# VHH binders against q9w197: the designs that were tried, part 11

Target 1, 300 residues: q9w197
Amino acid sequence: RLRLQDIPALTQDHCRMRDPAEVERIINEFVIGGPERMQIVSDFDYTITKQRTEDGGAVPSSFGIFNACQSLPENFKAETDKLYHKYRPIEIDPHMPIAEKVQYMIEWWTKSGELTSGFPFDQSEIDQIASKYTHALRDRTHEFFADLQRLGIPTLVFSAGLGNSVVSVLRQANVLHPNVKVVSNFLQFRDGLLDGFQQPMIHTFNKNETVLNETSEYYDLVHTRDHIIVMGDSIGDADMASGVPASSHIMKIGFLFDHVEANMKKYMDTFDIVLVDDQTMDVPRTLLSLIEKQHKLNLE

## First folded at step 6 (VHH)

Design P04 (framework vhh_7ubx_2)
Fold by ESMFold2-Fast, scan of step 6:
Structure P04 (fold): chain B 300 residues (1-300), chain A 120 residues (1-120)
Amino acid sequence: as target 1 above (300 residues)
Amino acid sequence: QVQLVESGGGLVQPGGSLRLSCAASGFTFSDSYMTWVRQAPGKGPEWIATIYSGGSTMRDDSTKGRFTISRDNAKNTLYLQMTSLKPEDTALYYCAKEFGYLVDSYSDYRGPGTQVTVSS
């Protein structure tokens, strides 16, 4: 039986757990079940990408990469910024009911789609900008994705951001392996012009299994995989694997950077492991290492 | 109805060349991202290359020196030019209309594939 005190990555001060005994239990279940029962569900923005670079530089979101493209219309950035300032306070409002927030998210994305329509766009511009941010992936992300590919673990990158940017960054970083599926908002083109985003629209409050329920191929791949690692940087990310059977074992890993003291209680109530200003994949990678080590012993 | 049909595969000797074609219908080809992927018997799918609507390409490092992806929008056709073929290139090659940008078994639509066998 593995004990937490024997796993150095999990005994660091920046690695917080409300219930260490439950974390230890889930790890042992993962190790016993092996890689065949595993799947990963991860956010992209500020989860696979760093919340800060080592030199303190800002990391753009997937939409931030798109908004930096020079071929966008003159007032596009100003108009999208107006939408951000109107809807972001609603998105993070702690008192507004979620059902009401969902309606505002639908308004936001509808208006964003209207702004993202009627002009030509060369996606190579996203590639040019994204190429500058392959180094902004969390430290040891390449090794993490290589581990997942080697172990044959399906990995869902589930983002409410812009999938065109997400795919560009992952592919240029050489981590978009065949076991990785990206579900996000993708640009739509019609007659050589932008035509908003492909449906369904993904926002903060619908990043869950209900958006994926019509993807029969993905369901067939993962229906036998009831051991799940969920990774995110926001409270809403914790629900990306909602709707799975009660027999499932889910390890929820939350990356906390902003307003640490104010957010700590909520993050610890929501995630099994809370990583404070940890710009690495060391903890997720350690979990995979433990699973792989036991799997190799079982094959001998 | 989206339809993709690959052709151009066959038996070729090591060091040889092949040009694969993918005929697309049921969607506006010129607006779409198109991808080539291959799958060897008993192995998972392996991404080769994607070509975006504007003509920009992204290619796998292991094959990018030998394989070139291109498109002809007037003919609704995607191409893969393969040179210096090796026995390890033996696989079923298929094209995909890239929904969600993932081109293996999770893509919206893939063609039935064309078999490439590199053997003497």
Scores: ipSAE 0.000, ipTM 0.222, lowest interface PAE 13.5, mean pLDDT 82

Design P05 (framework vhh_7ubx_2)
Fold by ESMFold2-Fast, scan of step 6:
Structure P05 (fold): chain B 300 residues (1-300), chain A 120 residues (1-120)
Amino acid sequence: as target 1 above (300 residues)
Amino acid sequence: QVQLVESGGGLVQPGGSLRLSCAASGFTFSDSYMTWVRQAPGKGPEWIATIYSGGSTMRDDSTKGRFTISRDNAKNTLYLQMTSLKPEDTALYYCAKEFGRLFDSYYDYRGPGTQVTVSS
């Protein structure tokens, strides 16, 4: 039986847990169950990508990559910036009830879809900008995705951002392996012009059953996998696994960077493991390593 | 390579005015989106205004009557004209070359900032 004190990556000061005994229990269940029962559900923005670079430089969101495209009209950028400044403080407000926040998310996405319509756009511009940010993935992300591919673990990248940007970054970083599926908001075109986003719209508070159950192909792949690692950087990301069949064991990993003291209590109440200013995949990779080590022993 | 250097801050009495400047180098300034943000002690960054490459501006409603963002492409300089200053305007003011979303805690580049203190 593994003990947390014997796992160096989990005993660091930046690795916080509300209930260490429960974390230890889940890890032992994962190790016993092996890779065949595992699946990963991960956010993209500031989860697969860094929240900051080593020198403190900026990392764009998936929508930020799109908004940096020079062919977008000036009125589009002004209007989307206005929507962002209105709705983002509501989205991240730690005190507003989620049911109330959902109404604002519906308003935001409806207005964003209307703005993202009626003009031509070339996907290659997203590819050009995204190529600059393959280095902005969390340290050892390539190794993490290689581990998942080797172990045959289905990996869902579930993003409330822009899927066109997400796919472009992952593909250009050479981590979009066959076991990786992206579910996100994708641009829609009609007669060569943008026509909003493909439905349904995914926002922070609906990354759950409605979307995942409608993706029956992915459901068929994962319905036998009741051991789940959920990774995210926002409170809403913790609910991503609720869209799969009832799971016996879920490990929720939250990456916390902004306003650490103010957000710590809520993150520790929401995630099993809270990683403070950890711009690496070291903790998720450690969990996979423990699972793989036992699996190899069982096969001999 | 990209460098942003703010200046023009200082101590000013309530009701006073200041003009902040941001000298930019290392990129094609005229093609860039430029933003002013401020950060008060113990608070996160607060967006003030953005001026786009085409010259259009977006401003925060709470300050747009008192603050004006402008640019001089010939001088590679961004400005923030501040009038009717209040004690609550006390903050470190910095300029940024914006790529993406302010509240996602990222920018392409940001300067070291210039301190504005509004006190009698």
Scores: ipSAE 0.006, ipTM 0.191, lowest interface PAE 11.2, mean pLDDT 82

Design P06 (framework vhh_7ubx_2)
Fold by ESMFold2-Fast, scan of step 6:
Structure P06 (fold): chain B 300 residues (1-300), chain A 120 residues (1-120)
Amino acid sequence: as target 1 above (300 residues)
Amino acid sequence: QVQLVESGGGLVQPGGSLRLSCAASGFTFSDSYMTWVRQAPGKGPEWIATIYSGGSTMRDDSTKGRFTISRDNAKNTLYLQMTSLKPEDTALYYCAKEFGRIVESYYDYRGPGTQVTVSS
């Protein structure tokens, strides 16, 4: 039996848990179940990407990469910046009820879609900008995705951001392996012009049923994989695996950076493991390492 | 229903050229992002190039000076022009459709592939 006290990555001050005994129990279930029962569900913005670079610089969101493209109209960036300044404080507000936040997210994305319509766009500009931010992935993200590929663990990147940017960053970082799937908001084109986003829109607080709605192929791939690691940087990310059976064992890992003191209680109530200003994949990799060690022993 | 059929592979000498084609049917080709991927025996799939619906392209840096991806929407056909071929380019080459609304990967749908062998 594994004990938390014997796992150095989980005994550090920045690794917080409301219920260490429950975390220890889930880890032992994962280790016993092996890689065949595992799947990963992860947010992208500020989860696979860092919340800050080593020099303290800001990391653009997937939508921020799009906003930096030169093919966009002159007023586009000013208008989207106004929306960001209005809605972002609401999105991350630690005291506003989620039901109230949902209404503002719907407003934000509706207005964003209206702005993202009626002009041509060269998608290769996203690739040009994304190439500058492969260094903005969490430390040891390449190793993390390599571990997942080697272990054959299906990995769903479930993002409320812009999927065109997400795919570009992952591909250029050489981590978009065959076991990785992306579900996100994608640009829609009609007659050579942008026509908003593909519907329905995915926002921070509605990441749940849509993955299973359109395809039985993905469901068939993951329905026997009842051991799940969920990774996110916002409260809504904790529900990304809500469509799985109640008998599943889910480890929810939350990356907390913004408004630490105000958000700590809510994050600890929501996630099993809360990582405070941890710009690495070391904890998720440690969980995979423990699973792999036992798996190798069972094969020998 | 979705069908992708590659052609144009074969045996070629080092320094030679080949033009691969991919005939697409069962979906709206002109709206789709299309990709070329290769796989050598005993190795995983390697992404080569993607062409977006509007014609702009993204290519792997190691091959972009030698390989060119293009499309003909009127013919529902994807192309890969390969020049200055090397023995390490020996692989099964297949085309793939990208971008679905629900589940994405760099190859949601792929063809059976066309074999390229670079040897004397």
Scores: ipSAE 0.017, ipTM 0.490, lowest interface PAE 8.0, mean pLDDT 84

Design P07 (framework vhh_7ubx_2)
Fold by ESMFold2-Fast, scan of step 6:
Structure P07 (fold): chain B 300 residues (1-300), chain A 120 residues (1-120)
Amino acid sequence: as target 1 above (300 residues)
Amino acid sequence: QVQLVESGGGLVQPGGSLRLSCAASGFTFSDSYMTWVRQAPGKGPEWIATIYSGGSTMRDDSTKGRFTISRDNAKNTLYLQMTSLKPEDTALYYCAKEWGRLTDSYYDYRGPGTQVTVSS
């Protein structure tokens, strides 16, 4: 039986847990169950990408990559910047009730869709801009995705951002392996012109209501995988795997960077593991290494 | 007060069909995700399908080709359409409010269930 005190990555000061005994219990269930029962559900913006670069610079969101494209009208960039400055502070506000925030998210996405319509757009520009930000992935993200591919663990990248940018970054970073699926907001085109976004619109606080189509191939891959690692940087990300059977074992990992002291209690109440200013995939990789070690012993 | 009442069960021959209903009251049905669960004698509960407040669904692989979950928010009613029924589908079927939440791995409320028996 594994003990937390024997796992160095989980005993660091920046790794916070409200209930260490429960974390230890879930880890042992994962180890016993092996890779075949595992699946990953992860946010993209500021979860797979860093919350800050080494020099302290800001990392653009998936929508930020899109907004940097030159094929967009001059007016589009000015208008989306206004929306960002109005709605982003609301999105990350630690005191505003979620129900109230949802109203503003719907408003933001509706106005963004209206702006993203009626003009031609060169999708190759997303690839050009995204190529500059493959270095902004959390340290050892390449290794993390390689671990998942080697273990055959389905990985859902579930993002309230722009899926076109997400796919571009992951592909160019060489981590978009066959076991990785992206569910996000994708651009829609009609008669060669942008026509907003494909439905349904996904925002930070409604991910718990988005599920796989009942006939999808991905659902066939994951229906027997009741051991889940959920990764996110916001409270809403904790519910991304909502609706799974009561027999499931879920490890929720939260990356906390902004308003640390104000958000600590809520993050610790919401996530099993809270990682404070940890710009690496080391903790998720440690969980996979423990599972893999036992799996190899079972194959011997 | 929260109340869930299932109906539509009964005796059916193999290959037959049944439509189960769950009438909900005492809460804002349209805001809740709803689940169908079954339990056969001597077995634990088996999750069948969940439908979220937004209308999207998630279904168990073994039954997804034969069972369809749906909801009518105007009537505060949840449905399970069952086709090509097999003897192994014999169980007590119940609906549940917010079953399988990640934080709790449980449901807030469930109904008393409706019995489905598949035999000749």
Scores: ipSAE 0.000, ipTM 0.097, lowest interface PAE 21.0, mean pLDDT 82

Design P08 (framework vhh_7ubx_2)
Fold by ESMFold2-Fast, scan of step 6:
Structure P08 (fold): chain B 300 residues (1-300), chain A 120 residues (1-120)
Amino acid sequence: as target 1 above (300 residues)
Amino acid sequence: QVQLVESGGGLVQPGGSLRLSCAASGFTFSDSYMTWVRQAPGKGPEWIATIYSGGSTMRDDSTKGRFTISRDNAKNTLYLQMTSLKPEDTALYYCAKEFGRYVDTYFDYRGPGTQVTVSS
């Protein structure tokens, strides 16, 4: 039986847990179950990408990469920034009912689609911009994805951002292996012109298993895998795997960087493990290494 | 650490003017984008204007003819000059630092607000 005190990566000051006994229990369940019961569900923006770089450079979101493309209309960035400032306060308002917020999210995405329509666009520009930010992935992300591929663990990158940018970054970083599936918002074209986004639109309040019903091929692959690592940087990411059976074991890992003191209680209430200003994949990799070590012993 | 304190609200008659101030501390104000947001009773938050570190502004079309956002980096203070006030401008007015993507709580971005009531 593994004990948290014997796992160096989990005993660091930046690794916070509200219930260490529950974390230890889930780890032991994962180790006993092995790689064949595992799946990963991860956000992309500021989860697979860093929240800060060591040289102090800015890390753009997946939409930020798109907005930097020169083929976009002159005022495109200004108009998308207006939408952000209008809808972000509504998105994070604690008093507005979720059903009401969903209507504003639909409104935001509809207006974003209208801005992203009626002009030609060269998708190779996304590749050009994304190539500058492969170094902005969390430290040891390449190793993390290599571990997942070697262990045969299905990995869902579930993003409310722009999937074209997500795929470009992951491909150019050489981590888009066959076991990796990207579910996100993708550009749509009609008669050589941009035509908004492919449906359904993915936003903060619908990142859950119901969206995956439209990707039945992936669901068929993972529905027997009841041991889940969920990774995210925002509170909404914690629910990406909600609706699974009670027999499931879910480890929720939250990356916290901004306003640490004010957000600590809510993040610790929401995630099993909260990683404070940890720009690495070391904790997720440690969980995989524990699973792999026991699996190798069982094969011998 | 980050603190935002709004002031300057009060009771004014329709057609009146009011100047709101927001005193900022705990961060490098001159590098930050600053925003005014209001919330009327029973309604959601409504964005008014944002001022960038360089002084350029982005404004909501419905109020930009009557409201002016400005900043004084030497005083770490954000301002909202309101003219031709209407009853529908009655709301709690908040200043906010540029919204991050890492938090879901709006208290991290806003001060306690200053109440503006426009009535005769």
Scores: ipSAE 0.006, ipTM 0.463, lowest interface PAE 9.7, mean pLDDT 83

Design P09 (framework vhh_7ubx_2)
Fold by ESMFold2-Fast, scan of step 6:
Structure P09 (fold): chain B 300 residues (1-300), chain A 119 residues (1-119)
Amino acid sequence: as target 1 above (300 residues)
Amino acid sequence: QVQLVESGGGLVQPGGSLRLSCAASGFTFSDSYMTWVRQAPGKGPEWIATIYSGGSTMRDDSTKGRFTISRDNAKNTLYLQMTSLKPEDTALYYCAKEFGRLGSYYDYRGPGTQVTVSS
């Protein structure tokens, strides 16, 4: 039996837990179950990418990479900025009911789709911009994805951002391995012109239901693997693995950076492990190493 | 039904050249991003190059001086021209369609064609 206090990565001050006994229980279940029962479900923006770089600089979101493309119409960038300033405060408002927020998310995406239509666009520009941000991945992300590939653990990158940018960053960072799937919002083209985004829309408050309603492919990924690590940087990310049986063991890891004191209680109520200003994959990698160590012992 | 079938691999001596082909069907090839990826035994997949619908390309710096990606939209075919081949280029080479609703280019990849560089 593993004890939490014997795991160095989990005894650091920046690693916060509401219920350490429950975390210890889930870790032991993961270790007993082995890699064959594991799957990962992770957000991309500010979860796989850093919330800050070592120099303290800001990291662009997947939509931020797209908005930096020079071939976009001049008015597109101004109008997109207006939408962000209108809808972002609503998205993160802790007092507004989720049902009301969803209506504003639908408005935001509808208006964004209208702006993202009717002009030609060279997608190679996304790759040119994204190449500058492969080094903005959390420290030891390459090693984390290598661990997952070696262990054969399916990894779903589930993003309410722009999938074209997500795929570009992951591909150029050389971590888009065969066990990795990206579910996100993708650009749509018609007759060589942008035509908004492929439907259905994925936003912060519908990440779970959208995938389940679309294809059996998501079911095929999850139905044999009831031990799940969920990773995210926002409260909505905690529900990405909803819809699995109640007998499942889910470890929810939340990366908290912004407004730490104001958000701490909500994050600790929502995630099993809250990592405060931890720009590394060290905790997820530690969980994988414990699973791998026991798996190797069982094969001997 | 999206199908990608690679060909043109084989045994080649160091310093030699090969041209790989990828025959695409089941989608509008001319509108698609197409990518070449390789995987050597015991190593992870390595991205080589992407060619966009308009014909512009992005290539990995380590191979871009020796490898060229191109496409023929009339034939629905993707190519990788490889020159000055080295033993370390030995790998299974895949073509892939990069984008889709479920966003993993590996969901839309071919079975691969083996390239072995040896004397």
Scores: ipSAE 0.006, ipTM 0.355, lowest interface PAE 11.1, mean pLDDT 83

Design P10 (framework vhh_7ubx_2)
Fold by ESMFold2-Fast, scan of step 6:
Structure P10 (fold): chain B 300 residues (1-300), chain A 119 residues (1-119)
Amino acid sequence: as target 1 above (300 residues)
Amino acid sequence: QVQLVESGGGLVQPGGSLRLSCAASGFTFSDSYMTWVRQAPGKGPEWIATIYSGGSTMRDDSTKGRFTISRDNAKNTLYLQMTSLKPEDTALYYCAKEFGRLDSYFDYRGPGTQVTVSS
């Protein structure tokens, strides 16, 4: 049996747990089950990308990469800024019921889609901008994705951002391996012009397996994989695997950077492991290394 | 359903040239982003190049001087022109459609065409 006290990466001050006994239990289940029962579900913005660079510089979101493209219409940024100032306060409102917030998110995405229509656009502009941010991935992200590929673990990058930017960054960083799937909002084209986003729209409050299970191919890939690592930087990310059977073992890892003291209690109530200002993949990689070590022993 | 069929592979000598084709059906080819990927025996898959709906391209630095991706929208066909071929270019080459809901290089790929570079 593995004990948390014997895993150095999990005993650091920046690694916080509400229930260490439950974390220890889930790790031992993962180790016993091996890589064949594992799957990963991860957010992209500020989860696979850093929340800050080493010099303290800002990392753009996937939509931020798109908004920096030079060929966008002159009024595009002003109109998207107007939507941001209207809907962002609603999105983060702690008192508004989630069901009511969802209706406003649908409005925001619908209006954003209307703005993202009727003009020509070339994906190469996203690629040019994204190339500047491949080095803004969390430290040892390349090694993390290499571990997942070597172990044959399906990895879902599930983002409420812009998938065109997500795919561009992952591809240019050489981590978009065959075991990696991206589910996000993708640009739609018709007759050479932008035509909004492919349906359904993914937003902060509908990021769960109900949207993911729209195809039988996804279900066939993951239905035998009941050991799940969920990674995110926001409270809503914790529910990305909510559609799986209750018998599943889920390890929820939350990356906390902004307003640490104010958010700590909510993050610790929501995630099994809370990583405070940890711009690395070291904890997820440690979990994989424990699984791999036992798997290799079993093959002897 | 998306259907992709690669052709044009074969045995070539080092320094030779080869043109691969990918015939596409089941989607609006002219609006799609198309990619070439290869996989050598015992190695992981390697991205080669992507061509966007407007014709602009993104290419891997290690091959971009020798490989050119292009498309013919009237024929619903994607091409990969390969020059100065080396033994390390030996691999199964396949095309893929990109920017779907469950995007990975293998969600929308063809069966591939084998390229062997040997004397």
Scores: ipSAE 0.007, ipTM 0.473, lowest interface PAE 8.7, mean pLDDT 85

